# Designs tried in a protein design chat: VH-VL binders against Protein BCP1 (BCP1). Part 31

Target 1, 247 residues: Protein BCP1 (BCP1), of Saccharomyces cerevisiae (q06338)
Amino acid sequence: ENEEEQNGEEEIVNIDFDFFGGNPEVDFHALKNLLRQLFGPQESTRIQLSSLADLILGSPTTTIKTDGKESDPYCFLSFVDFKANHLSDYVKYLQKVDMRLSTFFKTMIDSGNKNCALVLSERLINMPPEVVPPLYKITLEDVATALGDDKHYDFYIIVTRKYEVNFDTDDDTDSGKRNKNKDERSKKRVKADEVDYFHEEDRFFEKYAKIHFESEAKKGVISSYMILDHEGLVKSIDELETEISTW
Short names: E, the ipSAE of ESMFold2; O, the ipSAE of OpenDDE; V2, 0.75 times the mean of E and O plus 0.25 times the DockQ between their complexes.

## First folded at step 17 (VH-VL; framework fv_cixutumumab)

Design r4 (from q1 with light chain L97W; at its last look DockQ between E and O 0.82; V2 from the best seeds 0.82)
Fold by ESMFold2, look of step 17:
Structure r4 (fold): chain C 247 residues (1-247), chain A 123 residues (1-123), chain B 108 residues (1-108)
Amino acid sequence: as target 1 above (247 residues)
Amino acid sequence: EVQLVQSGAEVKKPGSSVKVSCKASGGTFSNYAISWVRQAPGQGLEWMGVIIPIFGIANYAQKFQGRVTITADKSTSTAYMELSSLRSEDTAVYYCAREETKGYDSGSYMDVWGKGTTVTVSS
Amino acid sequence: SSELTQDPAVSVALGQTVRITCQGDSLRSYYATWYQQKPGQAPILVIYGENRRPSGIPDRFSGSSSGNTASLTITGAQAEDEADYYCNSRDSSGYEWVFGGGTKLTVL
C-alpha cells in the first residue's frame, strides 16, 4: 500500500492497477474490511458483513489490485442480484432504513419482469476516481454475460457515504491556535456546514437518481441511499468520464 | 416547511367512489413517499397504503386490496386516494402523511400530516 | 386486524409518570413510532426510532423497547398531554404499516 499522496506536482513513482474478478479464495477478508469502511462502525453492526461478502463473491464483481492477483484488493465494485437474494440480511437492512425501499422491493418481486441490482463499491482513500469509469464498464459487461442476451438490470440501489466539512474545533489536530487573526477567521467562515464526497462518482449518481435520501450525520459521516434506473447509471458514468478527461 | 393540503369534505352514496387529493408544497415531491391513513368516528387509525410518486409504485393494506387505488401526479405535486364500492363503514376522516427517514436508527415514520378529508357515506 | 395491542385507556395524576405500552411480534424487528392525537386534529409525531423526539416535543416524552413490547413514558404529566396515543410499526411481512388500537390518556 502506498502512503504517498500526490502533492500538486507529478510524482516519479508509478502505480500499476490491475483488474480482476472476485476471488473467493483470497478476497473474503479484504472485502469485509472494505465493507466495514463503507458502512462505518455503527452501520457495520447492523449488517452481517460475512454474508454480504459471500454474496459479492458470488456476483459480478471487479477488484483492483496492485501486487498481483493473490494480493488484497484496494477497490471493488459488485452488482448483487436483488431477486435471487431478496431474503438476505442485507435486503432486510435496507428495508429497515426506509419504507420506500420496502415498497420498491415488493414491486420488484410482484412484477416478475423487472429486477434490480444491489450495488456495492468501496476503495481505499488513495485510489483515484479515474478507475471508476473502467470499473463500471468492465463489471456491467460481466452483468450482461451473467443475465444472458446482453441484458442489464432495470434499477440499481446504491449505498454510499459523504462527510461534513467542519470548520470548527472538533476537526482540528491540536495545532494550538487560539484567536486566529481576522483574515483566517474570514476565510474559515465562507464554507460552514459544507458536505463533501468520499466517492466523486456520487456527484453524478445524485444528479440522475430517481430517489435519494440520507441519514443524519454521525461523527461527521452521512450514509447516502440512491435508486437509479439504467439510463441514469450509464449517463452518470459517461459524465464522470467526460469530467475526468478535463483533469 | 413541508405542507400537505387535502381536498374538502365529501358526502357520497353507498356503492359510489370517492377520490381524495393531497397536494404537497415544500421539498421535492418526486422524492417523497405518501401514506394514506383513515379514522372512522370514535375509532383508531388505519393505514390504507403508500405511494412513491417518482415511480408511480403503490402498496396497499391487504384489507383494502381491490377497492383502493393510490396515484400521484408529479407535475402538480399531488397524490390521490380513490376508494370504490363505498359502504357506510367507510365514513371516516382520510389523512395523507409524508414518510421520512434519518437512516437505520430512525427507520421510517410519518412526520407531516394533512388536516384530513371527511368522507361521509350516507343513503 | 391489528398486530399491535394497546390498553384502551390509562389515567395519570397531574405531575405523575405514566407508561403507555404497545405489544406485537414485529416490534422485535422494527421500531415503534408514537403519535399523539387530540380531538378534531391530525396526529402528531412524538417519538420515533429508538428514543428520538422531533423538534417541539417536550423532553418529558420518552420511548423504550424490549422484546416485543414498546413503551411511551410521560414524566411529569401535564393537562395538555391528555390525548389519544397510537403506536405504529411494520406488520409481520414488513411491507405494511399497522397501528395499535390507541390509548386514551386522561390526566386527572
Scores: ipSAE 0.823, ipTM 0.914, lowest interface PAE 0.8, mean pLDDT 88
Fold by OpenDDE, look of step 17:
Structure r4 (fold): chain C 247 residues (1-247), chain A 123 residues (1-123), chain B 108 residues (1-108)
Amino acid sequence: as target 1 above (247 residues)
Amino acid sequence: EVQLVQSGAEVKKPGSSVKVSCKASGGTFSNYAISWVRQAPGQGLEWMGVIIPIFGIANYAQKFQGRVTITADKSTSTAYMELSSLRSEDTAVYYCAREETKGYDSGSYMDVWGKGTTVTVSS
Amino acid sequence: SSELTQDPAVSVALGQTVRITCQGDSLRSYYATWYQQKPGQAPILVIYGENRRPSGIPDRFSGSSSGNTASLTITGAQAEDEADYYCNSRDSSGYEWVFGGGTKLTVL
């Protein structure tokens, strides 16, 4: 599928987005970079990103590229089967994040009747949200094919990020120079820092999430975790698509 | 402020069952996990199990597997713990507690506790 | 099942520092959580995560970890700190909670 987006007032640059399946021979390094972006510098140290990239590339995955199939992807979406990968480093990481996830995983293993996908998705900052609905639709079709009989997952675990809008990044650089005269600049009570979404789709996922919890803000970034059922996921994508159509 | 209100004290015969309730107020019950912990007289804390009410899924300590049932009613924001085949050794204060997390660095913890329910098993 | 071990009792003089230690294999993988319990009361969370204090807990309470051990430190013990202290963690599987045996702290 090709989508043409026109960006810019003065110079209309037409960018074609092409959708491809994950390619282990081409996409590995780019995926790792996107994963670093997804989890951030701190969480990335807690996850074996190489193993996670391999896991993604072995799962139903859709990528978006702008310079042919041999180029680096600017976006990916993957549905990783939890049961098949329940001993993976990534699952162990998630278990350490929250006991609810651990309990949920245990139940999935014990009951045998329900299945869960670990959803991983990230895109470059300049990628438009318009690509997200087709991205999910294509990948869901691939999942249905992979599972057989138009089956889908019962549950989806989504990991994403939010940011604090008024987070002054300037405080990290000045640790070096001990200059004495730092006047009592009044600790302006950082007003209740407005939190916003990196990705617009997360607004809709959160709306339909059965469980949603967030980390504390670190350097202006908040980790967000959601569990959705299939109905919730579909509704989220549909509403996103509808919203996009109004733009 | 989130509070957990537990049912009153129970006196039971050996071999019977007891069901203790834990009602949550002041928060969104949907995101909670509720753990049950007991404490025998003069003894330490013992974890029994946990439920995620929104899904109705529970996990139990191996020691209590098959004898304890944890359920929840989302409409009333109430969790229940039922213990069957009661023995004198089951005499204890039973607590419900809310689990919370603030991410990987915080881990999970129990931040809100009920006041406890005394269950006495006597012939 | 992973066990957590604590000393059954420790004492501290008023205004002095005391350290309560918890040991267990699961502590290599999971943070310890510490609870204070006074007679006839429910446990109260005092330390969690990487030396985190809930709101309302005095700054004299601190947590640390090393290897398969976790410690609760009270710097400048007060009379009101006399209580039982329990460490808590996930078991090695990550599916269950486990408690230490508890430590009775006496303030002298």
Scores: ipSAE 0.810, ipTM 0.904, lowest interface PAE 0.7, mean pLDDT 91
ESMFold2 (binder alone), look of step 17: mean pLDDT 89; pTM 0.929

## First folded at step 18 (VH-VL; framework fv_cixutumumab)

Design y1 (from q6 with light chain S29N; at its last look DockQ between E and O 0.80; V2 from the best seeds 0.85)
Fold by OpenDDE, look of step 18:
Structure y1 (fold): chain C 247 residues (1-247), chain A 123 residues (1-123), chain B 108 residues (1-108)
Amino acid sequence: as target 1 above (247 residues)
Amino acid sequence: EVQLVQSGAEVKKPGSSVKVSCKASGGTFSNYAISWVRQAPGQGLEWMGVIIPIFGIANYAQKFQGRVTITADKSTSTAYMELSSLRSEDTAVYYCAREETKGYDSGSYMDVWGKGTTVTVSS
Amino acid sequence: SSELTQDPAVSVALGQTVRITCQGDSLRNYYATWYQQKPGQAPILVIYGENRRPSGIPDRFSGSSSGNTASLTITGAQAEDEADYYCKSRDSSGYHLVFGGGTKLTVL
């Protein structure tokens, strides 16, 4: 990517993106920061992020760095094995969100014949979507190696987020003075604020999701939960790649 | 608006089976979780189990494990609850309900209910 | 299996406040949901989450939680509030749902 910093002389800065496996010794702190970004300030308090970071770094994980292998990652994708980690704090968190997830988890534990990966991915702002298809492809190859015999997961649980367009952040003026008299002005049904995606890939994941549900908006952010089968995941990535080629 | 329409009243003999249907209309059935709840005369609500229709996977209360089967037909947007080896104690109104969420802070809740199906088990 | 317990019956005078309480260990970890049921009718959702009301439920209904308890409060009870009230939550495993025994509310 060429970023033009408009200082006086238009200096074109070329940024190279390199892909690395997760490194527990280097990536832990940056990963926690990305997880805070992924879940936001409220949900982050409900999850043990340190334990989740450890879980991620112990799982097939791909990171993207711009300043060598010893630098902080700007992006990560991880496939965490559900069965191996079914007692984890993160799984308990997901279980509490919805009965669909809980029921799904229970069935996965009882049947033993199907496998499920918990998918976590986040990137810094301004990371180009072009990195996403290779990110998934590389990580899926690592998964196949980890599972053996070129196996893949049957299902993927994706947790992501959307945002409300035109969410006026201005109401945080908690200024103290409870002036009583503000009249019951008719809470004008804030027009169904247009919802958009933080991650472009989520448009395609949602399209092929077997299950998709969302939270209510909190401070302009909506949590999105999806269950995809392997075919749906692959199709999503392929379509994303195709779309990117048209840009 | 989502509605759940249940099958009509049933009269059964002890030892027989009953199958109650619950048809969903006005929404996307594939994304739903459907719970079954029964209520014996003069008694409280009792959860029996839940199904995710899109996967056809169900989870049951321990009390009914092995005796209840919950299924779904996606093509007709219909969930079914079959209870076998019926006893007089199984005489109850059986409800289907949609289980929904608004995220972590809401938890799961049953926001749409069928009108109930009366099942009477008598010799 | 984690049990939820409720008082079988409570009474309230018209226009007064009543609290219906649900108790169970699972309530430490999971929210309670509250349902109203009138004779011959299906249950109706009245409170979910900590204190969330569905559309159409009057503001006199409120929810609260503390420790292993959840409570439904009706502030200014009306005659139409006479009904059975059930709490619901998950069991200790989180995989199953459980109802309280129900509370019959009489409005005097």
Scores: ipSAE 0.901, ipTM 0.951, lowest interface PAE 0.5, mean pLDDT 92
Fold by ESMFold2, look of step 18:
Structure y1 (fold): chain C 247 residues (1-247), chain A 123 residues (1-123), chain B 108 residues (1-108)
Amino acid sequence: as target 1 above (247 residues)
Amino acid sequence: EVQLVQSGAEVKKPGSSVKVSCKASGGTFSNYAISWVRQAPGQGLEWMGVIIPIFGIANYAQKFQGRVTITADKSTSTAYMELSSLRSEDTAVYYCAREETKGYDSGSYMDVWGKGTTVTVSS
Amino acid sequence: SSELTQDPAVSVALGQTVRITCQGDSLRNYYATWYQQKPGQAPILVIYGENRRPSGIPDRFSGSSSGNTASLTITGAQAEDEADYYCKSRDSSGYHLVFGGGTKLTVL
């Protein structure tokens, strides 16, 4: 939980985050909304989100909910099999982004030896990163069951996003009056290439990624694309868990 | 800044093989994709294939399947293109180029090119 | 043969506007990128995406597309623009690349 959720006049609500599998009867709409958030307004128009949500619901998927199994998820993680879905809209999207992705996919299609998962994960802002290590561990166990006992994918394709931090927000200031200097342009807003993460786990994924590339920033948002092998994925989650223990 | 430095000109006999190198400087070579493009005298550009060095995997144009082998050596930041069973019509300049992107709405493009390696095949 | 078709040659008077076209069915699904090549030199990228210029490419170069056709437009053509111009895109599978045959631009 974020400290920002604490209110001085309210009792702290005891919110119990429970882990569930994907529920095709319940989760479809919420998953589409989470996917729209994950990809952002531009990329989400390039992906058939309904089709992708269906793929997620047919794949090893873990959701986190607060109001029982029939409520909307606040968080999900899914591992979608690439070879079974190589003709999907989502793969066509990835193929168009970059030659490294299309070449990698072509090799997976032509090879009988190795496979990859398309990894999708998103959470609402009030979901703490502390949920991520157990989320991955639980879902990877489901992958092992689906593929055969103790099996895993050789590679993982992760799509996520980052944001540009600005030093001065002259846009929407919440409540309270703005500190008006009225001196236009005397102190311009500083926009640096400072970039931060929506998903803390991405710091570790980037460290171990075999391939990592990013889009240019659009309205302060950067799409990030990664290919990890299994060892890199596991190390990333283990290091995140260790880092969390120091927070 | 990324630069691609190619090996020197080659003169080969028909039926032999040639191996052209493309050494990268700058950036992270393991994160690259390197395409090979040839150009016969007075003719246009022809894509031959691409490699992702970190994986050592390549994808080839159908025309060259079976005759071309594209490899990479991460320790020297060098990609290689080997063309076998050379014919006179394989006389060309052979370029390497880095594939790059700025996201979906840019697609892939070749932003950095080597200067080319002239291969002459004659009896 | 090439999946992308370009006229082999076009001419433009100094200071005038010229359009170089590239046609192919795959352009309905994939961007064309444009490369300029002067004699004895490697190609250089001049347009990618729909209408993006790399750093150092003058704003007289622009790109556009409609249906199965992509275009490179040069406004206010200068003598230094005389070169061969190639479009490039994906083939219909999306896994391979293909170049157009090239267009020789002559500035009169």
Scores: ipSAE 0.820, ipTM 0.918, lowest interface PAE 0.9, mean pLDDT 88
ESMFold2 (binder alone), look of step 18: mean pLDDT 89; pTM 0.932

Design y2 (from q6 with heavy chain I54L; at its last look DockQ between E and O 0.54; V2 from the best seeds 0.75)
Fold by OpenDDE, look of step 18:
Structure y2 (fold): chain C 247 residues (1-247), chain A 123 residues (1-123), chain B 108 residues (1-108)
Amino acid sequence: as target 1 above (247 residues)
Amino acid sequence: EVQLVQSGAEVKKPGSSVKVSCKASGGTFSNYAISWVRQAPGQGLEWMGVIIPLFGIANYAQKFQGRVTITADKSTSTAYMELSSLRSEDTAVYYCAREETKGYDSGSYMDVWGKGTTVTVSS
Amino acid sequence: SSELTQDPAVSVALGQTVRITCQGDSLRSYYATWYQQKPGQAPILVIYGENRRPSGIPDRFSGSSSGNTASLTITGAQAEDEADYYCKSRDSSGYHLVFGGGTKLTVL
């Protein structure tokens, strides 16, 4: 139960967060909106979001809702099987992003004995990070059930985003004068101290990632790509949970 | 600034193996990908394979599959390329290169190159 | 394996513009990168992405793409631009890298 104090009339609104499995009949539209948020306006145009939403809803997925099972989700986490969906539009997109991902995919296909999940997760900005540990735990249990014999994936590919601190969004003034000189300033490597996380869990994922790389910043947003093994994922969630307990 | 330092020139007999090293100076390989590229005398560039040193996984060009092995030692920030069953046609300069990306729009690019290692295969 | 094709040789007069073209089916799906190589030296990255220049590369170098082709353009060729130029991309599978055959540029 989170109490949001709105500054007007002191009406304490209690919000209950409930966890549900993905529902293809109810969650599709809201899921697409969350995916647009996850990838942003530019990357979203490079991905067939409808097909991705279908993949997600056909995979072990947990959603968080506040107004019953028939309402729109405010958060989701999904583990999409890579091998089963290796020809999907989303996998093709990831393959194009970087040779490290492509090389990893090739290795997974060739070895045949290791499994990988494509991890997708997004939530509304005001969702508390306290929901994340139970979200992962519930979804991992569903995966174990789906795979049978309490099996888990060997690897997880996480796509997420970071943001530049103090990025002045104001320059969206449409005025057509492409001043040539601004292109040189954008090449300044944003100092690490000028970048922050949208999702707190990503701090811990990065710590245990076997592979981690980032894009350049676009409009203050940085795409982040990670590959974790199962042990690393579990440790990340455990440490996050521990950290949360200190808040 | 990261530099790639390669091992010295090699002279080998047909049927033997050669192992070329590529050490990162000025830093570790970290999350980099390292590609190997060769160039026969008077010929073009030929991609051989790539490794992700931190993860220890490699992928090879089909032409060299089964004959080339790319490895890395994270502790020494060194990548290795071993080519077996050498032939006269394997006489070439062998390069290691760092492959990097800035995201989807940049694609992958090789921005740092070693100076190359000359391998001569002669009877 | 998807092949990239380049003209083996082109020439340009000093101060003039030259375009080196790379062709291949994989270029429909993947960006080309361009490398300059002078005799006895390692290749140097000159263009990546659609039209991105690394630090230290002169602005006379530019990149473009159309359909199954990618092009490197040198606007105002200098004597020092005489070199071999190679395009690189992924193969059709996307798992492997492939180079073009290279283009020898002569500055007249």
Scores: ipSAE 0.878, ipTM 0.940, lowest interface PAE 0.6, mean pLDDT 91
Fold by ESMFold2, look of step 18:
Structure y2 (fold): chain C 247 residues (1-247), chain A 123 residues (1-123), chain B 108 residues (1-108)
Amino acid sequence: as target 1 above (247 residues)
Amino acid sequence: EVQLVQSGAEVKKPGSSVKVSCKASGGTFSNYAISWVRQAPGQGLEWMGVIIPLFGIANYAQKFQGRVTITADKSTSTAYMELSSLRSEDTAVYYCAREETKGYDSGSYMDVWGKGTTVTVSS
Amino acid sequence: SSELTQDPAVSVALGQTVRITCQGDSLRSYYATWYQQKPGQAPILVIYGENRRPSGIPDRFSGSSSGNTASLTITGAQAEDEADYYCKSRDSSGYHLVFGGGTKLTVL
């Protein structure tokens, strides 16, 4: 960017985000860390993350970096081909979760003309959701190149996570002066459980998902599994883009 | 509560076909996975196949491929199993069951079963 | 003949502990789930995952696994536990399901 740093105002930081392809020479360990974050502490132990990071680096992948091509990515999106990798550890993990995934995968294997992508995407908590639409658009162009002119996957398997919201976390030791406020907090603690998203885009993916199911909560984290067709994926990203333009 | 209600008993001649229904009440039927399981008199349970109703995608046990067709009608929340070229050894009770999960630690399991449909094949 | 092998019958004295086993290569990779069936009735789920009980299943029912073997254990067996018990898991492909041959439990 051409913008100059403002003198004397350290609170304002100009951050130069650059989009790159996957870099096998430098991205491996950062991708493993982002995958640990994506799957959370429980599911991360059930997936050979080194093997998955290698698959990502061999697939259409876009990263976002702030300190040049050789720095660690803060964000990535990858489309891993299912049929080429159906014996991978990651596919075996998915098959163990639910019969719906196993049945879908068998159908793809038996099909002569249909295939799906295993979608992996994660970003550090301070990366804004505004990066998501261009991230998908760029990476889908790479997919079209990898598959042939104007081709795309028929379906997309998205694995992500949600969290349970707890309303009782602000219990202080001083109850005297704030007794009225503690009563209000106690009432809010009885309020129905809420589930919220780590990835804002998942609200839109769920709207268009052909299959959507979730795990039980484990330490406040819920794994979420979705299958979308191509039209649903594109509509989800377009609607997200429209929504964030109003923020 | 989720409940699976199956069609009534049937008597069929050898060489014909039978179509058993399984109507779901409760939950989001399009997200279900419905398995079909049969049991011949005095015999064990035998898995026949599964369907995901939203896609109409079915997967069949090897023994039954070519003879079984599993379908679903989302508008009526009903799954169907059709078995063709019936033989006397196809005399059995046919169950539908919902496959469910709580994630990796549970895997898939059949949590809700229909009461079964008796099919008798005799000449 | 099944990819999952169970003994066809086992007996237990009232109040004693019994173990019903299920063997198959796929159990190294996939859980066995266990179903109880009484005459004239549909099966019911009694154990899933490693050792999870659905609501309504007494805590005398437990599950375990090691290598290619899964076990259903009933401690303090009661007369009402007399039934057929089936294990279920994936076949060798991982895409299909298979039941064991079943074990008839007799409570003496």
Scores: ipSAE 0.766, ipTM 0.889, lowest interface PAE 1.1, mean pLDDT 87
ESMFold2 (binder alone), look of step 18: mean pLDDT 89; pTM 0.932

